# Miniprotein binders against 7-carboxy-7-deazaguanine synthase (queE): the designs that were tried, part 26

Target 1, 235 residues: 7-carboxy-7-deazaguanine synthase (queE), of Hyperthermus butylicus (a2bj90)
Amino acid sequence: MSRSARRKTSALNTVLRVVEVFASIQGEGPFTGTYSVFVRLAGCNLRCPFCDTRYAWSLEAGKPLGVEELVEEIARYEPSLVVITGGEPLLQRHPLNSLVEGLESLGLRVQLETNGILPAPARDEQLWRVYHVVSPKDVPVRVPGAKLHPSWVDYARATGRAWFKFLVANEQHVREVAEYVAKLGIPRSRVYIMPLTPEKLDMKELLELHSRIASLAVKWRLNFSPRLHLLVQLP
Short names: E, the ipSAE of ESMFold2; O, the ipSAE of OpenDDE; V2, 0.75 times the mean of E and O plus 0.25 times the DockQ between their complexes.

## First folded at step 19 (miniprotein)

Design b6a (at its last look DockQ between E and O 0.51; V2 from the best seeds 0.00; counts 0 for: pTM E .797 < .8)
Fold by OpenDDE base, look of step 19:
Structure b6a (fold): chain B 235 residues (1-235), chain A 103 residues (1-103)
Amino acid sequence: as target 1 above (235 residues)
Amino acid sequence: SKIYVQIFFEADDPEELKKALEELIKKAKELGAKVEYFIEGNRVWIIIEGLSEEVAEKIAEEALKLAEEYGLEVEVMIMKWKNGKYVWIRTEDGEKTVYRLEK
């Protein structure tokens, strides 16, 4: 049996707990506007009070799916990007590496969304090759246990394939983010601030919030991430 | 109302971390709480779904006590569903209260 055949057989038995798979527009970060397939993985090591995907918190909220079946499902959408998100995708690190290998074998681009608490990919992981949007949860709102793993700063510097996205509600939050990224040596060009959206905003309030945070991004010389999917009423 | 206790432990020795985790899980189960946990090296994230604020407080106090006993870094929060959102009713990092919702 060739080395290629042994790799296929190991991927066959790899299972992910998946909440949902859907096609939409990437609404956030450096890939905003990209036609994407979203793979929302189940399970999170945090309980952020402001989480918009609370239904993905429990591992039991996900169905077990084989990596090969999931690759075939994703490929049917002909995506410009595969976005792996969830609760915390890196809780399923082993099968996630197998998923990435499968997707890359089809020439698909992959972006991971992570809270940055778990270690960044090592050089020997398939995850090393993909794009990462790290969303720290220790600044400006400090969620307990949400300390950014320092390896993400090193990964960003080594690969140029990581960005840091922070949820902000006001200028004080933007100041705290600016101080935090300066202290960690994260280049401002890799930093996005995004509106922290409370529940039950109407469209007018949502637009006003976007306008305020975008103006702060310009003032503080940071990148702005919209929540484009909310503005255009997509998933 | 749904209540979560989130506990983070960090230790230099993974075996001390494991002992503290085992004791906390035992205590939480004795109180009838649902427990989930995630271990990564010398760090653990523990999510406990409590039955009441009283149970959540008892679990939080046990976590702080275990951290002192085993020499762990600790962060604790209690989060409650209130008025259509989750709110922190308690947050601590070891010996210091970071936030408490005024009653």
Scores: ipSAE 0.813, ipTM 0.911, lowest interface PAE 0.7, mean pLDDT 91
Fold by ESMFold2, look of step 19:
Structure b6a (fold): chain B 235 residues (1-235), chain A 103 residues (1-103)
Amino acid sequence: as target 1 above (235 residues)
Amino acid sequence: SKIYVQIFFEADDPEELKKALEELIKKAKELGAKVEYFIEGNRVWIIIEGLSEEVAEKIAEEALKLAEEYGLEVEVMIMKWKNGKYVWIRTEDGEKTVYRLEK
């Protein structure tokens, strides 16, 4: 089927609310350092006090964009990784599966960032094949309704395509994370701790925080995630 | 300057959830607030903004009362932007805890 005919047939179910599309590096988690295109979807079911992308909270912040057009735009960047983020991308689950289908048909590698509140992908979803970085908001600050859906742990064990990432500021937070992941049966090899950065932290303070959290990661035998994009001043 | 009330309801019966949500939305809109909500199965997340501190407290109290009336699990948090940081109060079972992100 032609590009024009496919677009007409799928238009009603293949529109995403998109805040921004841009090229940068993945600065966090297991794919740190990878040349990436970021697709930031609008809407979030949480209002976390520590969110650094508050401009994506409301669904109204996004512009409607057809999935076919979006795939074409992404492909022009020739990315090594496509990062779907937001808000909470799984609020737009159906058209998101269509986007993933289009990207995978071009051989593009896809990673989703999610707060893990909505269920993990089912086996028959295109999202099943995608890499996921899950950032639970149960710990250290318990945000209302932020309980991690148990299917994410099952999904991670079944597929090996999910990792769990936690913002921490100090050793008390790391202890809470360690207890949390042990209780849920999440293996340490799948867990990242990452510096919780306040606004307007200067470079010296940012480096000191990275050093402190990295040392704690070693001490607690957890993986460390930088916030590399902040260190190199990329979006 | 900006105040948010975040409310989470969960119920065994989706009809009780729906009734509580409808009453809360009605109350919030009568008070001039902007409401956004998301439903998944027997769970709902409700975001309310455009409030004074006094009205936000009233809405939080109403959410707790509705949860008791309809037999729902409930979590409530009031957030306000102050001096470049969010300050928040979490209310569970009538207890209030004030949080501040510290350096």
Scores: ipSAE 0.645, ipTM 0.811, lowest interface PAE 1.4, mean pLDDT 86
ESMFold2 (binder alone), look of step 19: mean pLDDT 72; pTM 0.715

Design b6b (at its last look DockQ between E and O 0.56; V2 from the best seeds 0.65)
Fold by ESMFold2, look of step 19:
Structure b6b (fold): chain B 235 residues (1-235), chain A 103 residues (1-103)
Amino acid sequence: as target 1 above (235 residues)
Amino acid sequence: SKIYVQIFFEADDPEELKKALEELIKKAKELGAKVEYFIEGNRVWIIIEGLSEEVAEKIAEEALKLAEEYGLEVEVMIMKWKNGKYVWIRTENGKKEVWTYKE
């Protein structure tokens, strides 16, 4: 069998530990507003204080699901975008590449959400062709071991398929992000700042925070990401 | 009511990293804690779920001592769930600080 046929066959027998699959709107980053299917993978190498998906932290939180069945379920939603998130999806790197192969064989667009701690895709991985939103957890609030792997900056330059998204609550945070991205050589056009929502906010407070962070994005010449799903009350 | 200890070690010498990890796991299990860890290259992420704040502090201190003993870079955070958010203590350059979302 050909390499392509063998990879297709392998994807049919590979499993992922999956917490949930659901349709919604991508509320964050460069694809904000896109009708999407979300695939939340289990397991994370971090325990972030501000995580809003704590139920995905343990690998045991996910159930095994075959890649072929998952691809078929996703396709039935007719998504404009497939968002692979988690936990940290790259902890399941090998079967994740199989999922991407299956989705690409159907012409589906894929976006990965990652904390960027593990290396960026190699040229021979299916993940090489996927869009990536990288959310470093080393700034402004440092989480132990959350240092961004330097290969993500190289990957972004080589492919144009990676963006960097940072949670901020105030101008001091934005200053720290600006210094961080400048030091790493990440161009401003690839950087998003997004409101850090540490507790449940009422709609007035949420809108005020969005306004403040958006104004800071303009002042600092960075892209702004909303948390649109919170504003429109979608999952 | 839920407490986590997060420990990150990095070393130039993978044998020293392995020894520190094994000793930390042993100590955490002796104190009744659940341990999860992930290794990539010369880096290890260790997640320890402590039964009490006192146990979490003992594990954090052991991690710092092991890092000094084996010549490792180390980062440690203790997190506890309080009033709908995590409160945390981080260490940077060996200095302990207490943080909350408002800090």
Scores: ipSAE 0.606, ipTM 0.782, lowest interface PAE 1.4, mean pLDDT 86
Fold by OpenDDE base, look of step 19:
Structure b6b (fold): chain B 235 residues (1-235), chain A 103 residues (1-103)
Amino acid sequence: as target 1 above (235 residues)
Amino acid sequence: SKIYVQIFFEADDPEELKKALEELIKKAKELGAKVEYFIEGNRVWIIIEGLSEEVAEKIAEEALKLAEEYGLEVEVMIMKWKNGKYVWIRTENGKKEVWTYKE
């Protein structure tokens, strides 16, 4: 067995804490409408007020799954995209790199969803090769310790594989996002604003909110992310 | 309804950060709270759960005190359920900011 084969076998024996694996449509960001397998990892370093996946906050909410088993499970869905999400996926950085290696070996495209608090991938990480949607939690609603790690701006510039998605409820939030991205030197073409949805909006209220935020996106020359899965009643 | 205290510490010296973390964990355990924490370099995120409102306030005050004692940057947020809503109370530099979110 070559040294390369031994490294692959040792990397595939890593364990992830996984809350759920399911197939759906990517409802958010640059890959909206893509048939995707979602891998929701357990554990988060934040307790955001607007979190819609509170059940993933504890590491204990996840089951331990081997990377190899997880790659096989994902592959059975024949996804157009693998979306790695959860609480904060980068809390499981080491086994996550092994997962990405396994998925890429099958020719699967990978998107990571992250809060941007932890450092961006380094060039020697498998995570360097994937797409990232960074969702800062320091603007417009500031969560404790949610400051965006500056390496994400550098990663976005170096690779073109990062986008920044912000939750907004009104024009003041959109202004704060516009000022924030200008200050950090994030290109507007990489910025998405998305409706901040209360959990109990009816379909009429949800559509009205989408319409308002989309109009603000046009006014402020930012990209709009729907919450498409909510609009089409998918997971 | 669970009450959470979210605490963030940042320090120039990781050893000062560690001391403050250890003291806070000790106090939280003495109060019967569950503690989770995440360390990345000179930053730590601490999540304390299973608190009463009174205990949550005491933990928040202790975190602010420890930050002053050890020269740390600190952010504190209390999350509580009130009248069918979550209420978040953030404290930074003696300023309180309050958010409400309806489930």
Scores: ipSAE 0.742, ipTM 0.891, lowest interface PAE 0.7, mean pLDDT 91
ESMFold2 (binder alone), look of step 19: mean pLDDT 74; pTM 0.723

Design z10 (from z6 with I47M; at its last look DockQ between E and O 0.38; V2 from the best seeds 0.00; counts 0 for: pae E 1.8 > 1.5)
Fold by OpenDDE base, look of step 19:
Structure z10 (fold): chain B 235 residues (1-235), chain A 93 residues (1-93)
Amino acid sequence: as target 1 above (235 residues)
Amino acid sequence: SKIYVQIFFEADDPEELKKALEELIKLAKELGAKVEYFIEGNRVWIMIEGLSEEVAEKIAEEALKLAEEYGLEVEVMIMKWKNGKYVWIRVEK
């Protein structure tokens, strides 16, 4: 009589502050083109002048949602990827680990987007198992307090599940990124440069900017991230 | 237009960090500003909003003074909306 130890599913009684949940195409980084559900969490420890999601800056901008309800909502979309983004998702690290556990139990792949200021996941966190796209704000844009936590370099080396995405506007920014990643020992194969998009670009200007930055990526032997969602006019 | 002051403090002693944070929160509240903050170990991020230019400068100056008084590393930015974009100014000692 082998008593199957029912793992008590710890009641996912954890609450996240969520701004929005929507289905779209992942427009950025290594998963570009993937049909994804986006979970935008509320709250950020930065006020980047170039932020396109300013409405997510305050924790008060999010509604409280239970993790179980959120897992069920996400699952209804049948996503190829779940993208957890926001202001800074790791401000809600504890309930976020519970969300990841729920999503992984359904066989869903998860990608986190983070500014890299807070420590990388530890080995005992559910977050350790997911993919991470780290977007540093110290180089080249130099937002105050945006220093990359060194544990992300170690996490990338240990797991192979992290990439670094840098916002660039010109060749000088690309040079600064190349020097920075060389100094930190980040492999170039894990580095993406992405256009820093000013407000009020038309489609022609947006395409020209993408072309210039993509050419710089080739010249500097770095990966290029589009802003694909902007190019195809999706959320 | 909404003006923001973003302040970052880092210290070896987290108690000195808390003192500086408390004084800055008090000042911001007295000036009618909205304050959000996040503490992680020996680091704090402080986001102050709803300011005039004069009040933003005063808060930035006070943040630099508190950093000197308590021996903190400090970064300060004033951010304001101008001509359809945010303009930001790093405030240096």
Scores: ipSAE 0.770, ipTM 0.906, lowest interface PAE 0.7, mean pLDDT 92
Fold by ESMFold2, look of step 19:
Structure z10 (fold): chain B 235 residues (1-235), chain A 93 residues (1-93)
Amino acid sequence: as target 1 above (235 residues)
Amino acid sequence: SKIYVQIFFEADDPEELKKALEELIKLAKELGAKVEYFIEGNRVWIMIEGLSEEVAEKIAEEALKLAEEYGLEVEVMIMKWKNGKYVWIRVEK
């Protein structure tokens, strides 16, 4: 193989299929309120009916971008946090590790959002060193085939770099989450409950839902995640 | 109201998985439903929407029957959005 052909072959491992890159505020989870750049990767191994980002389900929805070019684009926003989301980012695990390496070389703080079906990072992966917000879809929302991989609990315990975020609509859901996390040994300090927002809510209804779920979080001694970007009308 | 049927199949034999998936897709399309799915190895995740509650139950029963016929592990969920709440009509593992 010529040097040009070898470079072309090697470059295939550093390409990500990306749906969109945009700046906004992280509106959910432990980093709520942080000025962030969101990188939405194409492809998802779930088809959740309540998904807000169905346009990212197909891998073909993403445009191929080189990791180096993507790092440069992200850096131009001067983010305080880079949020890697999707679809399910871990479907593109190998080039995602390359992206993380590039972002960390610039001192950028990275958070991954995942449904937790695929295994947690291994110790020798670049992803081992970043923060993860794991959103299981098997409880309480019971999406078929969405079982949380057990390695995520081990990862969270070993690193302190993972939090678990659950969509809830009512107290019965919160009760189910509490039972689930207790069974798995996930400490309450790592658990967030977040409103399962209906497709069509006006601002008054959205605030009322937030108030109800936040009150439940206090009652059950769990962390509350807003959907802050919806409350302040940001993407 | 919007109704969603979610189906997960897992097989020891990916050929049996493919047969079950093809039959299910055919049924759903004959009923005018919108089908989305994702295959990874010996697993498939399926979402079907645009259904009445009665038709959704029929599709869920067919998924269970196909899983038994082809020797698949199966999980099925029917969910409805009604009056500002999600309601789980059927959840089977």
Scores: ipSAE 0.567, ipTM 0.838, lowest interface PAE 1.8, mean pLDDT 89
ESMFold2 (binder alone), look of step 19: mean pLDDT 80; pTM 0.790

Design z11 (from z6 with E49M; at its last look DockQ between E and O 0.83; V2 from the best seeds 0.00; counts 0 for: pae E 3.8 > 1.5)
Fold by OpenDDE base, look of step 19:
Structure z11 (fold): chain B 235 residues (1-235), chain A 93 residues (1-93)
Amino acid sequence: as target 1 above (235 residues)
Amino acid sequence: SKIYVQIFFEADDPEELKKALEELIKLAKELGAKVEYFIEGNRVWIIIMGLSEEVAEKIAEEALKLAEEYGLEVEVMIMKWKNGKYVWIRVEK
């Protein structure tokens, strides 16, 4: 009489504040073009002047959702990638680890988007296992308190699962990024530059900006990230 | 017009950080402002909102004084919505 060991599903009684869940194409970074479910978490420790997701700044902009319910909702989309973004996802670090555990148990790949201000994942966190795109906010535009936490450089070296994405508008910004990553010992192969898009660009201006920044990426031997979702008019 | 004051404090002693935070929260409440804050170890990020321009400047000045009084590292920025975009000003000592 083989007693089937009921795996105690630890009741993931953890709650996330979520702004939105939607399916789209990943438009940015190393996974550009991937069919993805986006989970936008509420709350941010910054108020960047150039932020395009200002509606996610307040914790109150998010609805409380259980981790189990959220895993089930994400799984229904059959995503090739789950992208966790928001304001700053790592402000909800504890329930976020539970979310990652749930998603990985289904064999789903996970990518985190973070500002890099909070410490990188420790080896005992579920977050250690996922991909990270770190977007520093101290260079080239110096947002107060946005200094990159040094542990992200160590995490990138130890795991090979981190990339650094910088918003740039001109060649001076690209120079400052190149100097910054050289000083920190970040390999150029892990660095992406992405167009800093002002508000109210038309499609022509957006394409011209992409062309200029892509040419600068080649000149400075850095990777280029498009804003692909804006170019193809997806969320 | 949406105005934000963004304040960052860093200290060697977390207790001095908490005192400065408490005084700033008290001042913001007395002025009718909303406050959000995030603490990570010896660092705090404070966001004050619902301000007039005059109140934003007063809060920024007080944040610099508190940093001097308690021996904190400080960064302050005032962010204002103007002509369909945010503009920002770093407040320096």
Scores: ipSAE 0.724, ipTM 0.894, lowest interface PAE 0.8, mean pLDDT 92
Fold by ESMFold2, look of step 19:
Structure z11 (fold): chain B 235 residues (1-235), chain A 93 residues (1-93)
Amino acid sequence: as target 1 above (235 residues)
Amino acid sequence: SKIYVQIFFEADDPEELKKALEELIKLAKELGAKVEYFIEGNRVWIIIMGLSEEVAEKIAEEALKLAEEYGLEVEVMIMKWKNGKYVWIRVEK
């Protein structure tokens, strides 16, 4: 086999450590409301105090699945969007690029969710062509080691395929986000603020929090992201 | 309650980082803790679990000492899960 053919064949045989695959709606960010298949990858380089997917933190939480098998499973759902999430998906970067290659070959659209610590895609990666929602964890509540890699801002400007999403609970958090994005040169048209939802919040409280954060988004001229799946009680 | 220690090391020289990581893993295992870590270039994220508060403080202090010994940048946080939320203490070098 030639060098290029060997690379192609090898990439399609790689494996990912996968916690779950399921259909739902994308409840957050620019693609809110889209019928999606979620692929939750195992492993995270952070332990955020407010994480709602703690079961994906450990690499041991994932089951090894072949990329080819996973592409076929995803395709059977007939999704409008494939959302790659986790833990932190970029910890499995090489096989993730293989997954994207397979999904692209079927014409499926892909969105990645990342904490932005690892670098943005290079131009020769399959990940270069997909959409990214980047959630930095160094503002408003700082998590150790959560420094956003500077390449994400460059990537967003070069491609138009990245947005930045921040969990906020109040106006002081929004002010901190606004200062952060201004300092980094992130255009506010690419910034979403989203309610920080504590555990055990009832539906009335959840709706009230959405209303307050949405009002702050308007006041600060930022985009608002709901947590729509929570409001409609989907996974 | 459940306790986590998050440690971040960054070094100019990845070999110094590896030495510090190995010593920290050794200590954590001797104290009965579970350790996960992720390495990217000259940076490592270390998560240590299954701890009492006293042991967590000991590990955090050792991480700071190792960072000074090996010339690493370090960030440390102890997190406690209590009443449906995390409460934490941040210690930095």
Scores: ipSAE 0.281, ipTM 0.634, lowest interface PAE 3.8, mean pLDDT 87
ESMFold2 (binder alone), look of step 19: mean pLDDT 80; pTM 0.787

Design z12 (from z8 with A11S L27K K85R I91V; at its last look DockQ between E and O 0.65; V2 from the best seeds 0.00; counts 0 for: pae E 3.0 > 1.5)
Fold by OpenDDE base, look of step 20:
Structure z12 (fold): chain B 235 residues (1-235), chain A 93 residues (1-93)
Amino acid sequence: as target 1 above (235 residues)
Amino acid sequence: SKIYVQIFFESDDPEELKKALEELIKKAKELGAKVEYFIEGNRVWIIIEGLSEEVAEKIAEEALKLAEEYGLEVEVMIMVWKNGRYIWIKVEK
């Protein structure tokens, strides 16, 4: 009689503060073009001046949702990928591990978007099994306190399930990224550069910016991430 | 205009880090500011909002003084909404 020790997940690990849940196309990083459900979590430890999701900064901007209810809501969309994003999702690490467990039990693929400031998943976390796109804010944009946690480099090497996406506006930024990833020993194949988009760009300016940054990606032998959702006018 | 002061503290001494955090929170609350903070290991992120530009500068200066008093690594930024964008200023000693 094998006592399946159902670890009673403590009631504290069953609620997430969620800003929004919606279906769209993943517009960024290695999963660009994937039909995805986005779960935007509330709260961020940064206030980036260029943030496009400022409404998610406060923990109070999110509604408390149960993990089970949220898994059921996500599953109704029949997503090819679940993207967990927000402010900083890892601020809700404990209930987030429970969410990942629920989603994986349904055979759903999960990608986390994180600023990389908080520690990478440990081997005993459910988050260890998912894909991670780390978007550092220390290089090149140098947001104070945005120092990449070293454990993300170790996680990337151990699992092959991490990518690094850097916001860039010009060739100097691309150079700084190339130097930074070389210093950390991050393989170039795991590095994406993405346009840093000011709020007031029209579609023509947005396309011109994409073209410039894509050309720099080729020149510097880095991967390019579009802002595809902006180009195709999706959420 | 929405103003944010963003403060980062780092120290291997958790007691000194805690004292600096508590003093900064106290001062910000006395000024009627909203304070959010996040602690992870030896690092603290503090976000202060609801300030005037003058009060934001005073809070930034206080953060630098507390860092010196308690032997902390510190980074401070003031972020101000002007002309339809955020302008950010790194506060250096």
Scores: ipSAE 0.784, ipTM 0.917, lowest interface PAE 0.7, mean pLDDT 92
Fold by ESMFold2, look of step 19:
Structure z12 (fold): chain B 235 residues (1-235), chain A 93 residues (1-93)
Amino acid sequence: as target 1 above (235 residues)
Amino acid sequence: SKIYVQIFFESDDPEELKKALEELIKKAKELGAKVEYFIEGNRVWIIIEGLSEEVAEKIAEEALKLAEEYGLEVEVMIMVWKNGRYIWIKVEK
């Protein structure tokens, strides 16, 4: 009884429902270009019309993997960055904190991608020390229940370990993002705008969209995020 | 699924939130839909799938009625897969 608890955490704290684990480059945000291992967790509390990872929406899409096994698998890739994404990874918060602990014990740098609806990490969580890219879904396209939890702005200010990334298609979207971040007190240095890519763009259209959004980023004095993996055709 | 109804409820009264959630789940299941929901604090996200467009509208209307009845904040969206993408509409009173 006691021995079982000491050797393993509870089933809730030791198992993650995982859709896929793969190596690639981080194509978005502040760590663009970094050799990374991606861990895509199952389950999302939203159904966004523009989601490009719909296969991770349902918790049933994930297979259970033990945290210790997952740490070992990730380490074998020798990544420069471990990107935890999904669905919405914070739906599996407790075992996620265990994964972070294991990765940090090996000196691996970790980044989490989140829609920011659930609260930011508390100071006593392993996730407190992780880098976060927060992608609010209440601007410019507003998804039900997608309001950014205000703790993310406080967390970003306290730690310097969070950035905010917004999908935009045009200048009106950028104006809405600019108004939103100003109201929330999010400094421009922490804000990225990124092309909202329709499903079926050819490479020429994709490059043109990147060019337009990058020009808007300069005009509005915001950071630009590419979708580099799409441009170089990596997963 | 080719059709989703997304519903968000928020309330400072956890019992009214619980009642609205239970009634909505019951209605959705009676109409043959699959329901997934997530609770955090005083907030609930409800995802309903496996519907026709007509049934999706009925469920969205029910969500709005329940929110009015129980005094909840509510947001509703219907998404339909057509021609390689989701088209969507916010459902408002």
Scores: ipSAE 0.765, ipTM 0.888, lowest interface PAE 1.0, mean pLDDT 90
ESMFold2 (binder alone), look of step 19: mean pLDDT 80; pTM 0.780
OpenDDE base, look of step 19: ipSAE 0.756; ipTM 0.908
ESMFold2, look of step 20: ipSAE 0.369; ipTM 0.679
ESMFold2 (binder alone), look of step 20: mean pLDDT 79; pTM 0.766

